# Designs tried in a protein design chat: VH-VL binders against q9umr5. Part 80

Target 1, 268 residues: q9umr5
Amino acid sequence: SYKPVIVVHGLFDSSYSFRHLLEYINETHPGTVVTVLDLFDGRESLRPLWEQVQGFREAVVPIMAKAPQGVHLICYSQGGLVCRALLSVMDDHNVDSFISLSSPQMGQYGDTDYLKWLFPTSMRSNLYRICYSPWGQEFSICNYWHDPHHDDLYLNASSFLALINGERDHPNATVWRKNFLRVGHLVLIGGPDDGVITPWQSSFFGFYDANETVLEMEEQLVYLRDSFGLKTLLARGAIVRCPMAGISHTAWHSNRTLYETCIEPWLS

## First folded at step 23 (VH-VL)

Design yj2
Fold by OpenDDE, fold request of step 25:
Structure yj2 (fold): chain C 268 residues (1-268), chain A 123 residues (1-123), chain B 112 residues (1-112)
Amino acid sequence: as target 1 above (268 residues)
Amino acid sequence: QVQLVQSGAEVKKPGSSVKVSCKASGGTFSDYAISWVRQAPGQGLEYLGEIIPMFHTRNYNKKFKGRVTITADKSTSTAYMELSSLRSEDTAVYYCARTKYDILEGFSDFDYWGQGTMVTVSS
Amino acid sequence: DVVMTQSPLSLPVTLGQPASISCRSSQSLVWSHGNTFLNWFQQRPGQSPRRLIYKVSNRDSGVPDRFSGSGSGTDFTLKISRVEAEDVGVYYCMQGTHEPLTFGQGTKLEIK
């Protein structure tokens, strides 16, 4: 009776990380068919996000076809961007709830453990030199690097985030917006104690301005211009914001309270 | 001097589980990934899976159908590999190995290895 | 999974003579960014594997310059210019471009 749930993992992740989530879903929504997509696991998650989008698309199409009443997406961290892109490129998706679980929806710009781990010799202040090169854009993490101090480079070199955001003109912008707007609900989850998503408001489409002041979603150009449909979604009550404190980045998918408060209500 | 020191040899019965440890020293444990590779007697090397302690992420070779569980304790700089539902075919020397991920420099796979742990599965 | 095929599987060599081992992958090991994660390991009798070469042609620290790696795409080669007694063991190629990581069958180098 419950709609199928499709789960998409994050950077360097795999289906294993969602074992608790699966337990929670099984307990609270017995009979739910949950599919954790084991694609681009581990180091493969560093591949360009468009490549990942295509791979995940091939996997979700059959699932959606078997679920005419619709499906729910739970997309964690980097997976949230993959899912948003999926919903943008698919003109026939049937996603009821798109649950973005601690995802850098407006990009990433921080000296986090993740950054230091992957770029041990670089700081966020100079990563633009790498990420906004053609070479850098071959890595998923650079596909959503959003340097507020180098907006020109971001707009011109970002081959993924700037495009799905409609921040750079492209021939598919109108269609992608139309496709994305097919979603029933956009559930945005994140929190101030995440420690990885930087700023944490990125999970809610907030982000830094040129002075590194965090602006909320409604202040973003993508919202004001409704470039990919955020303004429209908000207007029709389709956006749900569920912030929660006290949760680290690696715990979003394994916290029972978070699940009950922010995820479970949308698994119907 | 980087070292990976593994636990001692194990003798197990079919159907049981074995857990091998790998303690790292000479570097920052959390800066690396730990992988497990096994080698049956007289055979080649087979990749089992990887853990990234910093991210608490794991990736397994799907060939093992969920029988492999890799864990890590950052406080002790120790990684663990547990193999369940043991079969005679699981008899092998099990190695841990270190990997460094660097986007600029590339992936440095298995630059250091443990001494190996012999696991014998027999009825 | 990517299949790594080594040849030969047995390599008897006279001391001081050169040796060559081939490794072929079932698909390209080149990432979109251009890197190729092909590694060579040496395993001496009774010892753990030791990495000799990483990213096709880079020697690890302490590895003699007698060892060299080359190749591209799906074809790779490990060469030993002058085989020494300490080179006896099994050599493995390994790809780290695709999950899961996979090894060649191994090439057993022996002294004639």
Scores: ipSAE 0.936, ipTM 0.961, lowest interface PAE 0.5, mean pLDDT 97
Fold by ESMFold2, last read:
Structure yj2 (fold): chain C 268 residues (1-268), chain A 123 residues (1-123), chain B 112 residues (1-112)
Amino acid sequence: as target 1 above (268 residues)
Amino acid sequence: QVQLVQSGAEVKKPGSSVKVSCKASGGTFSDYAISWVRQAPGQGLEYLGEIIPMFHTRNYNKKFKGRVTITADKSTSTAYMELSSLRSEDTAVYYCARTKYDILEGFSDFDYWGQGTMVTVSS
Amino acid sequence: DVVMTQSPLSLPVTLGQPASISCRSSQSLVWSHGNTFLNWFQQRPGQSPRRLIYKVSNRDSGVPDRFSGSGSGTDFTLKISRVEAEDVGVYYCMQGTHEPLTFGQGTKLEIK
């Protein structure tokens, strides 16, 4: 009776990370078919995001075909960018709710322990030298690295984020916007205590200007130009914003209150 | 000097569980992933899974069908591997090893190994 | 799972002579931009494994220069230019490009 749910994990994740989320869904929506995709697990989550999008696309096609009334996506962290790209490249997706769980939708510019763990000799101020090169774009983190102080380099070098945001022209932009707009609801989840997504408002399509002042979604050029459909979706009443304080980046899928408030209502 | 020191040998009965420890020294514990590898007598090496404390992630080899649990304690720089529902086929030496995920220099897998922990499963 | 196939599985060698061990993977081990995560380990009798070579051809610190690695894609070789008595043991290749990480079967090197 309930639409199937497809879960897409984040960096270094595997299906194990979502065991609590699966339990919550089973309790509130018994009989729901939930698939946590076992693709690009562990270190493979560092593969280029377009490679991941292609693999996840192949995995979701048969699930969507078996569910003519539609499916829901729950996509965590980096996985939310994979899912947004899926919505753009799939001419025939039938996604009702796209639930973006603390995902860096406008990019990442965080000098966090995560950055130092993967780039021990770099800082956020100089990582653009690595990420905005063809070599750097072969790693998923660099596909959504967004340095507000080197916007020209970002726009020229990004092989992923600048394209799916419609920040750089490409021949598929019109088709991708049309495909994205077929989603029923866009549910944006995140919060100020996340600790990894920087700025945390990236989960709500907010981001830094050149002075590191956070501009909200409605102040972003991609929204104002409606580059990939955000303005149209908001006008349609299809965007749900569900911020929640007090949740660390690794706890979004294991907090029952967050689930009941922000996720459960959208799993019809 | 970097060192991985494991707990001592164990003899266990079928159906029980075992928990092996791996204490890291000579480095920053949270900078690394800790992996577990086993070797049955006279056999080759088999990867069990890893833990990445920084990302709070665990990734397990599916062959163990959820019998393996890997945990870490940052305050003691110690990783643990627990294998449940033990069978005689689980008799093996269990090793821990570490990985550095440096994107610029490339992944450095298993540059240091623990001394191994013999686990014997016998009635 | 990526299958790693070593040959030979048993390698008797005369002291001072060269030795060569082959490792073949069922899939390419190239990650991106030539990062190929193929490693070689030595396991002496009664000891834990020790890494000799990482990323195909890079020798670890303290590993004698008589050990060298080569290869690309799916085909790799470990060479010992002059076998010494201390080289007795089992040699494993391992791939780190694909999950789960997998090892070859091992090559037992013995002195004739």
Scores: ipSAE 0.811, ipTM 0.893, lowest interface PAE 0.9, mean pLDDT 92
Fold by OpenDDE, last read:
Structure yj2 (fold): chain C 268 residues (1-268), chain A 123 residues (1-123), chain B 112 residues (1-112)
Amino acid sequence: as target 1 above (268 residues)
Amino acid sequence: QVQLVQSGAEVKKPGSSVKVSCKASGGTFSDYAISWVRQAPGQGLEYLGEIIPMFHTRNYNKKFKGRVTITADKSTSTAYMELSSLRSEDTAVYYCARTKYDILEGFSDFDYWGQGTMVTVSS
Amino acid sequence: DVVMTQSPLSLPVTLGQPASISCRSSQSLVWSHGNTFLNWFQQRPGQSPRRLIYKVSNRDSGVPDRFSGSGSGTDFTLKISRVEAEDVGVYYCMQGTHEPLTFGQGTKLEIK
């Protein structure tokens, strides 16, 4: 039998967005128990990510308990960060494959239509004033805002991303790293035509330097310092990178070719 | 001026489906979310779900157990609500309403409403 | 789901007199960032609902200053300082803090 699959949605999403994914899984892996977690749907997805992590943890614990052989996680967009944090705080998770589906794993610094939609009167250049305030950190989208031009503010005020990355010292850093390293495989999916994740390389732990030059994962301090286990995972062959062009952000969970190429191989 | 114009009244048999449209004008369609609310005769208001055309995301009231499908066409600035497996208790006036999301200013729920569409389900 | 409870459900009022409607939520409507999404709607006979108040106490454009909203947490109030004939209709409170969005039962305001 196939291991259960747990799906975590993104910003403003719900289980509806994964109807095609469910179809694909059912067709190619009949009998797979797929659970799309309908937590923090819609506007609730704007709640602080730590709050979401706690809620999702409560939901996945019983699922994992019933699946001693392990489970797979498919986590889309913002959900990918929720899942990474989840795996960091859970010392007893049994995740075989963690599939990060177009997630801003290294944060977001996009001046996209999404940003303009949520912040009609703000540009990315001045969003640090909002997002790195205590008030701003009460919104999920600010929890992974990563302004390369205001590194001090990010490191000191980011209450989520900087912590799960181990970029700011905290008492749980060692334990979180240990927990995250329990994952069997980390499957990173994204692409240049996403249009939302900015830069798109963030889905692969790439990100801007101070000059907004995109550096790859191996050039990031979090990797070099192995602050949460990326270097260790790569060394043991546990990281899979699956880039794909021609896919917009809202299509990652509904593209058959993407599923067959990047997702399906890791559901066995 | 902002206006939401809905399609005309519908009479349906139990077990069938109905699809109501809501055309928005007087603003940028993609800047807003469209929600659907219904009101049975002589009763209160009930939230059905929401679509955000910009994000292509949809959220439904779980009470309806998958019977509600909300879609949108940005090219025509029109949102749609389809309700399947109709029952007599689905007889109601169905409204579309507009919502503005703004992190700084706060959410502005249902600042404008459609004129309503009466859906009658009878055998 | 968050249950919104209005009182009274029927409100007969003499012209020129004040009116008050209470709305209570089954849980706090305050977000962690401090916003409270409590709205009041007016529905005149045969018409669509019209938003009067948003975020507890803000009047929409065109809404007379006779209408005022107040409250916090789980307890909210809509007041009409001097009821006019055009105020006849059903009033609903609605919360937008929790999914799914939910309405009160409605309060029917009529003239004695």
Scores: ipSAE 0.931, ipTM 0.959, lowest interface PAE 0.5, mean pLDDT 96

Design yj2
Fold by ESMFold2, fold request of step 25:
Structure yj2 (fold): chain C 268 residues (1-268), chain A 123 residues (1-123), chain B 112 residues (1-112)
Amino acid sequence: as target 1 above (268 residues)
Amino acid sequence: QVQLVQSGAEVKKPGSSVKVSCKASGGTFSDYAISWVRQAPGQGLEYLGEIIPMFHTRNYNKKFKGRVTITADKSTSTAYMELSSLRSEDTAVYYCARTKYDILEGFSDFDYWGQGTMVTVSS
Amino acid sequence: DVVMTQSPLSLPVTLGQPASISCRSSQSLVWSHGNTFLNWFQQRPGQSPRRLIYKVSNRDSGVPDRFSGSGSGTDFTLKISRVEAEDVGVYYCMQGTHEPLTFGQGTKLEIK
C-alpha cells in the first residue's frame, strides 16, 4: 500500500479546492489514504500561522501514528509555510516527501491581487507599518510579509517567518533544524506565471536583496549559514526543484501535467 | 448604490437541480465575496457558502458540500448557486449577500442582500 | 458549528417603549484584539434582511440611533430605546468569527 498523503491548503481555501488532486492520486496510486485537512477554512486561514501550526499538528499526529512507515505532505501556497513549521516543531514527524506547491517560503513582497483586496488603502511599500506591529502579526499574511527595504523591522517584528528561517536567533533553533532534517525529501514547485507569489522564486527559497534583485537559494544567508538545514538537505540530494511555466496560482492543484511531472514521482 | 439582483422564482421536482443567479451592480464585483443564505417558509436563516471571485476560492457549509456549488463570472459580475438532488425540505427563499474582507477595518459581513429567489420543490 | 441562541423568540412591545433582544453564542466570538464579529439584522415583513449592527456595536449607515448593540465574548444584546411602528419584523444575530457563519433563531418583534 502507498504512504498516506496529508494535504494542507492556502489562504481562503478549503478542502474542496483539492478535489482534482484527489482524483489524480486515486488514478495513479489507488488505495492511497489522502486526508485534506479541514481546518482553518475560508476566513479562518487568516488566523496567526502559529495558531494554524498548532491545530494542524494536533490533526496530523494520529495520522502519522497510524502510518509508522511514513506519510507525505502536499502543501499549497500559505500551507507550505505551515508545513515547514510543522517539520521543525514536531520531534516525532515521519514525513517522507514534503511537496511545496507554489509556497512563499522566503516570504512575500508584492502588490498582488490579495494584498489590494485585504488592504485596500495600502501598497507593498508601506505595508510594513501595519505588518511589523504586534497587531499586524495577528494575521497570517503579515506572518510572511518580507519587505526587503525594511529588513531590520522584519527581523525584529516577524513572529513566524524570521524564526522558521533561522534569521533571528532563538533557543529552539538547534532542535528545529534537527527535526526539519528528518524529512526524506523536499519537493519545490512553482513558476514564473504564478501571478501571486512575489517574487515567484520565493517558492524555491529565492528572494529580493535590498535592490530588488532576486538572489537564488544558494545565495541566501539562510542557505549559506545552513540556519535550518537547506544546505545539508541539498548536499544529501534531498531537494527537488520542479519549476513549470504557464500555471497561475489557482491552478497548481488542478493541472494534470504538473501532477504527473512534479508530484506523482514522490508519492511512493 | 450597490444592488444584488437575483433570478426569478423556480418550481422544481424532487431529485432535480436549481441554479440561482445574483448579479452585482453599482460596485466592483471582484472587491467582495458573495455568500448564499436560505430561509425556509416561516423559518430562520441558514448559511450555504461563499465564493471569492478574484481568487476563485469557494468555501461551503459542510452540511451542503456535496449538493451545493457556487460559481462566478467576473465578466458579467454574476454569482451562481446550484443546489442538486432537491428535496421538499429545500423549499426556501435563497438570498445572496456580500462580504468585504478588510484587515484594518474588520470583516464587513452581509452589508447588502439580494431580493431573494423562491425555490419550491414539489412532487 | 457555533450555536447562536436568541431570547426571546417572540417580543410584543408597546409603541414608544424600549425593547431588548439577547443573543448567546456557544463559543467566544473574539477573532483577535479588537475584532468580535457579531452582527444584527432586521427583516421586515416580506423583505430581505437588512444589516443594523456590525462588530457588536457599530450602527450601519442609515440605521437610526435608537438602535444600539452591546456585549462581549459570548453574550450580546440589541436594544431599541423607543420602538416605532416601522420596527416590526424579525431580528437575527449572526456570528462571522467561525466557519460556517451561523444565525440565531430570530426574534419576532410585534406591536402590542
Scores: ipSAE 0.799, ipTM 0.886, lowest interface PAE 1.0, mean pLDDT 92
Fold by ESMFold2, fold request of step 25:
Structure yj2 (fold): chain C 268 residues (1-268), chain A 123 residues (1-123), chain B 112 residues (1-112)
Amino acid sequence: as target 1 above (268 residues)
Amino acid sequence: QVQLVQSGAEVKKPGSSVKVSCKASGGTFSDYAISWVRQAPGQGLEYLGEIIPMFHTRNYNKKFKGRVTITADKSTSTAYMELSSLRSEDTAVYYCARTKYDILEGFSDFDYWGQGTMVTVSS
Amino acid sequence: DVVMTQSPLSLPVTLGQPASISCRSSQSLVWSHGNTFLNWFQQRPGQSPRRLIYKVSNRDSGVPDRFSGSGSGTDFTLKISRVEAEDVGVYYCMQGTHEPLTFGQGTKLEIK
């Protein structure tokens, strides 16, 4: 009766992180087939995002084929970028709800404890030297590093985010936009107390301008040009924004109120 | 000086569980992942999984079918490994070891090990 | 799982002579340029493992220079230029490039 749900994890994650989310779904939507994909677990989550997209694509194809009525995606943190790329590259996806759970959809530019943990000798102001190189692009976090002060380097060096955002010309842009627009709903979840996604509005397609002023989704060039379909989706009434304060980055998939408010309504 | 100090030997009955501790000192606990490795008598080394306290993430070797649970307490700089539904073949020395995930320098796996904890499963 | 195959599994060596241990992986261990996560560990009788070599060829602090590591891709070697009595134990290779982390079977080094 309920559409199957596919869950895609974030950085250093594995399927274990979603045990509470699975319990919530089972309680409110009994009989729902939920698959938490055990791919690129742990350190493998640092592999290039296109490599991850390829692997997740191979895993979701048979699930979607067995569910001709459609599936839902719940995608957490960097997993939300994997899922958005899936929606673009798969001309045969049947995703109804894409639930983006605190994902850096417009990129990351933050000197958080997480950044310092992976780059102990770097700061956000100089990380572009590492990330905007062929070597740096071999690591997933650099695939969505978005330095607002080095936009020319970002546009030239980004092997992932600039492409799926339609910020750099490529031959698949029209097809990717068409594929993305086949989604039924885009559910954007995040909040000001996340502590990792920086700016937190990246989860809602907001981001810094060159003065580090946050421009919301509707002020972004990728929205205004409708580069990959955001303007069309919003006009269709297919974008749901569900911000929630008081939730840290590690708690989005284990908060009952967040689930009931932002996730549950979209698991038809 | 970095040290990983584990809890003492345990004797357990089949079907029960065991929880082994690993206290880290001589460094910042949240800077590292803590992994667990076991060694059955006369056999080689087998990776069980890891915890990353900073990210609140856990990753387990799927061989253990969800029987292993790894946790951490940042306030005491201690990681724990719990193995449930014990069988006689789970008799082994259990080690903790640490990893530094540094992208620039590369991953530094298991540069320090605990002294090991013998877990014996017998009726 | 990436299979790590060591050869030989038993290595009796005359004191003062060289020793060589081979480790082969079922998949490439190259993560990126300069990052091949192949490690060597020594386990002396009754002790915890200790790391000798990381990233193929880098000796850990306090490891004598008679130990050296080499190799690339899927084929790796640990060499001891002149075996000493304190080198007795079991040697393991381990890969850290792929999940789950996996060890070779071990090579028991003994003085004959």
Scores: ipSAE 0.826, ipTM 0.904, lowest interface PAE 0.9, mean pLDDT 93
Fold by OpenDDE, fold request of step 25:
Structure yj2 (fold): chain C 268 residues (1-268), chain A 123 residues (1-123), chain B 112 residues (1-112)
Amino acid sequence: as target 1 above (268 residues)
Amino acid sequence: QVQLVQSGAEVKKPGSSVKVSCKASGGTFSDYAISWVRQAPGQGLEYLGEIIPMFHTRNYNKKFKGRVTITADKSTSTAYMELSSLRSEDTAVYYCARTKYDILEGFSDFDYWGQGTMVTVSS
Amino acid sequence: DVVMTQSPLSLPVTLGQPASISCRSSQSLVWSHGNTFLNWFQQRPGQSPRRLIYKVSNRDSGVPDRFSGSGSGTDFTLKISRVEAEDVGVYYCMQGTHEPLTFGQGTKLEIK
């Protein structure tokens, strides 16, 4: 039998967004128990990510307990960060494949339509004033805001991304790294035509330097220092990168070709 | 002037489906979320769900167990609410309403409403 | 779901007299960032609901200053300092802090 699949949604999402994905899984892997977690749906997805991590943890624990052979995680957009954190805080998870579906794994920094929608009176250049305040950090979207021009503020004020990345020292860094390394495979999915994840390479742990030049995963300090296990995972062949062009942000979970190419191989 | 104009009254049989439209004008459609709220005769207000056209995301009141489908067409600035497996208890005036999400200002829920669409379910 | 409880459900008032409606939520409506999404709506006979108050105490444009909202946490109040004939209708509180959004039962304001 196929291992159970747990799906975690993104910002403002609900289980409805994954109706096609469920269809694809059912068709190609009949009998798979797929659970789309309807937690923090809609506007609740704006709550602090650590709060979300706790909620999702409570939901996945019983699922994992019933699946001693392991489970697969499919985590979309903001959900990918939630899942990474989840795997970092759980010392007993049994995740075989962690599929990060167009997630801003190294953070977000862009004047996208999404940003303008959420912050109608702000630009990415001044969002640091909001997001790196204690008040701003009460919003999920600020929890992974990564301003390359204000690195000190990011490192000191980011209460989520900087911590799960091990970019800021904290008492749980070693343990979180150990926990995260329990994952069988890390499948990174994203693409240049996403239009929301900025830069799109963030889905592959690439990100801007101070000159807004995009650096690859292997050039990132978190990789070089192996602060949360990326270098170790890569070395043991546990990281899969699946870039795909021609897919907008809202289509990653509904594109059949993407599913067959980047998701399906890891559900067996 | 911001306006939400809904489609006309509907009479339906039990077990059938109804689809109500809500056309927005006077603002940028994609800058807002559209929610649906219903009101049975002589009763209070009940939230059905929401769509965010910009994000193509939808959220439903789980009470309806998948019977509600909300869609939007940005090209026509129109939102739709479809309710399937109609029951007599679904007889109500259905409203669309606009919501503005602003992280700084907060959520401005239902600042404008449609005129309502009466849906009658009877044998 | 968050239960919103209004009181009274029926409110007969003499013209020119004040009115007060209470709304209580089954859990706190305060976000971690401090915002409280409690709204008040007015529905006149035969009309669509109209928002009067947002975030507990902010009046919408065009709403007379005789309307005021107050409260915190789980207890909220809508006050009308001097009731006028045009105020006849049903008033609803609504919370937008928790999904799904929920309304109070409504308070029917009538003139004695």
Scores: ipSAE 0.934, ipTM 0.960, lowest interface PAE 0.5, mean pLDDT 97

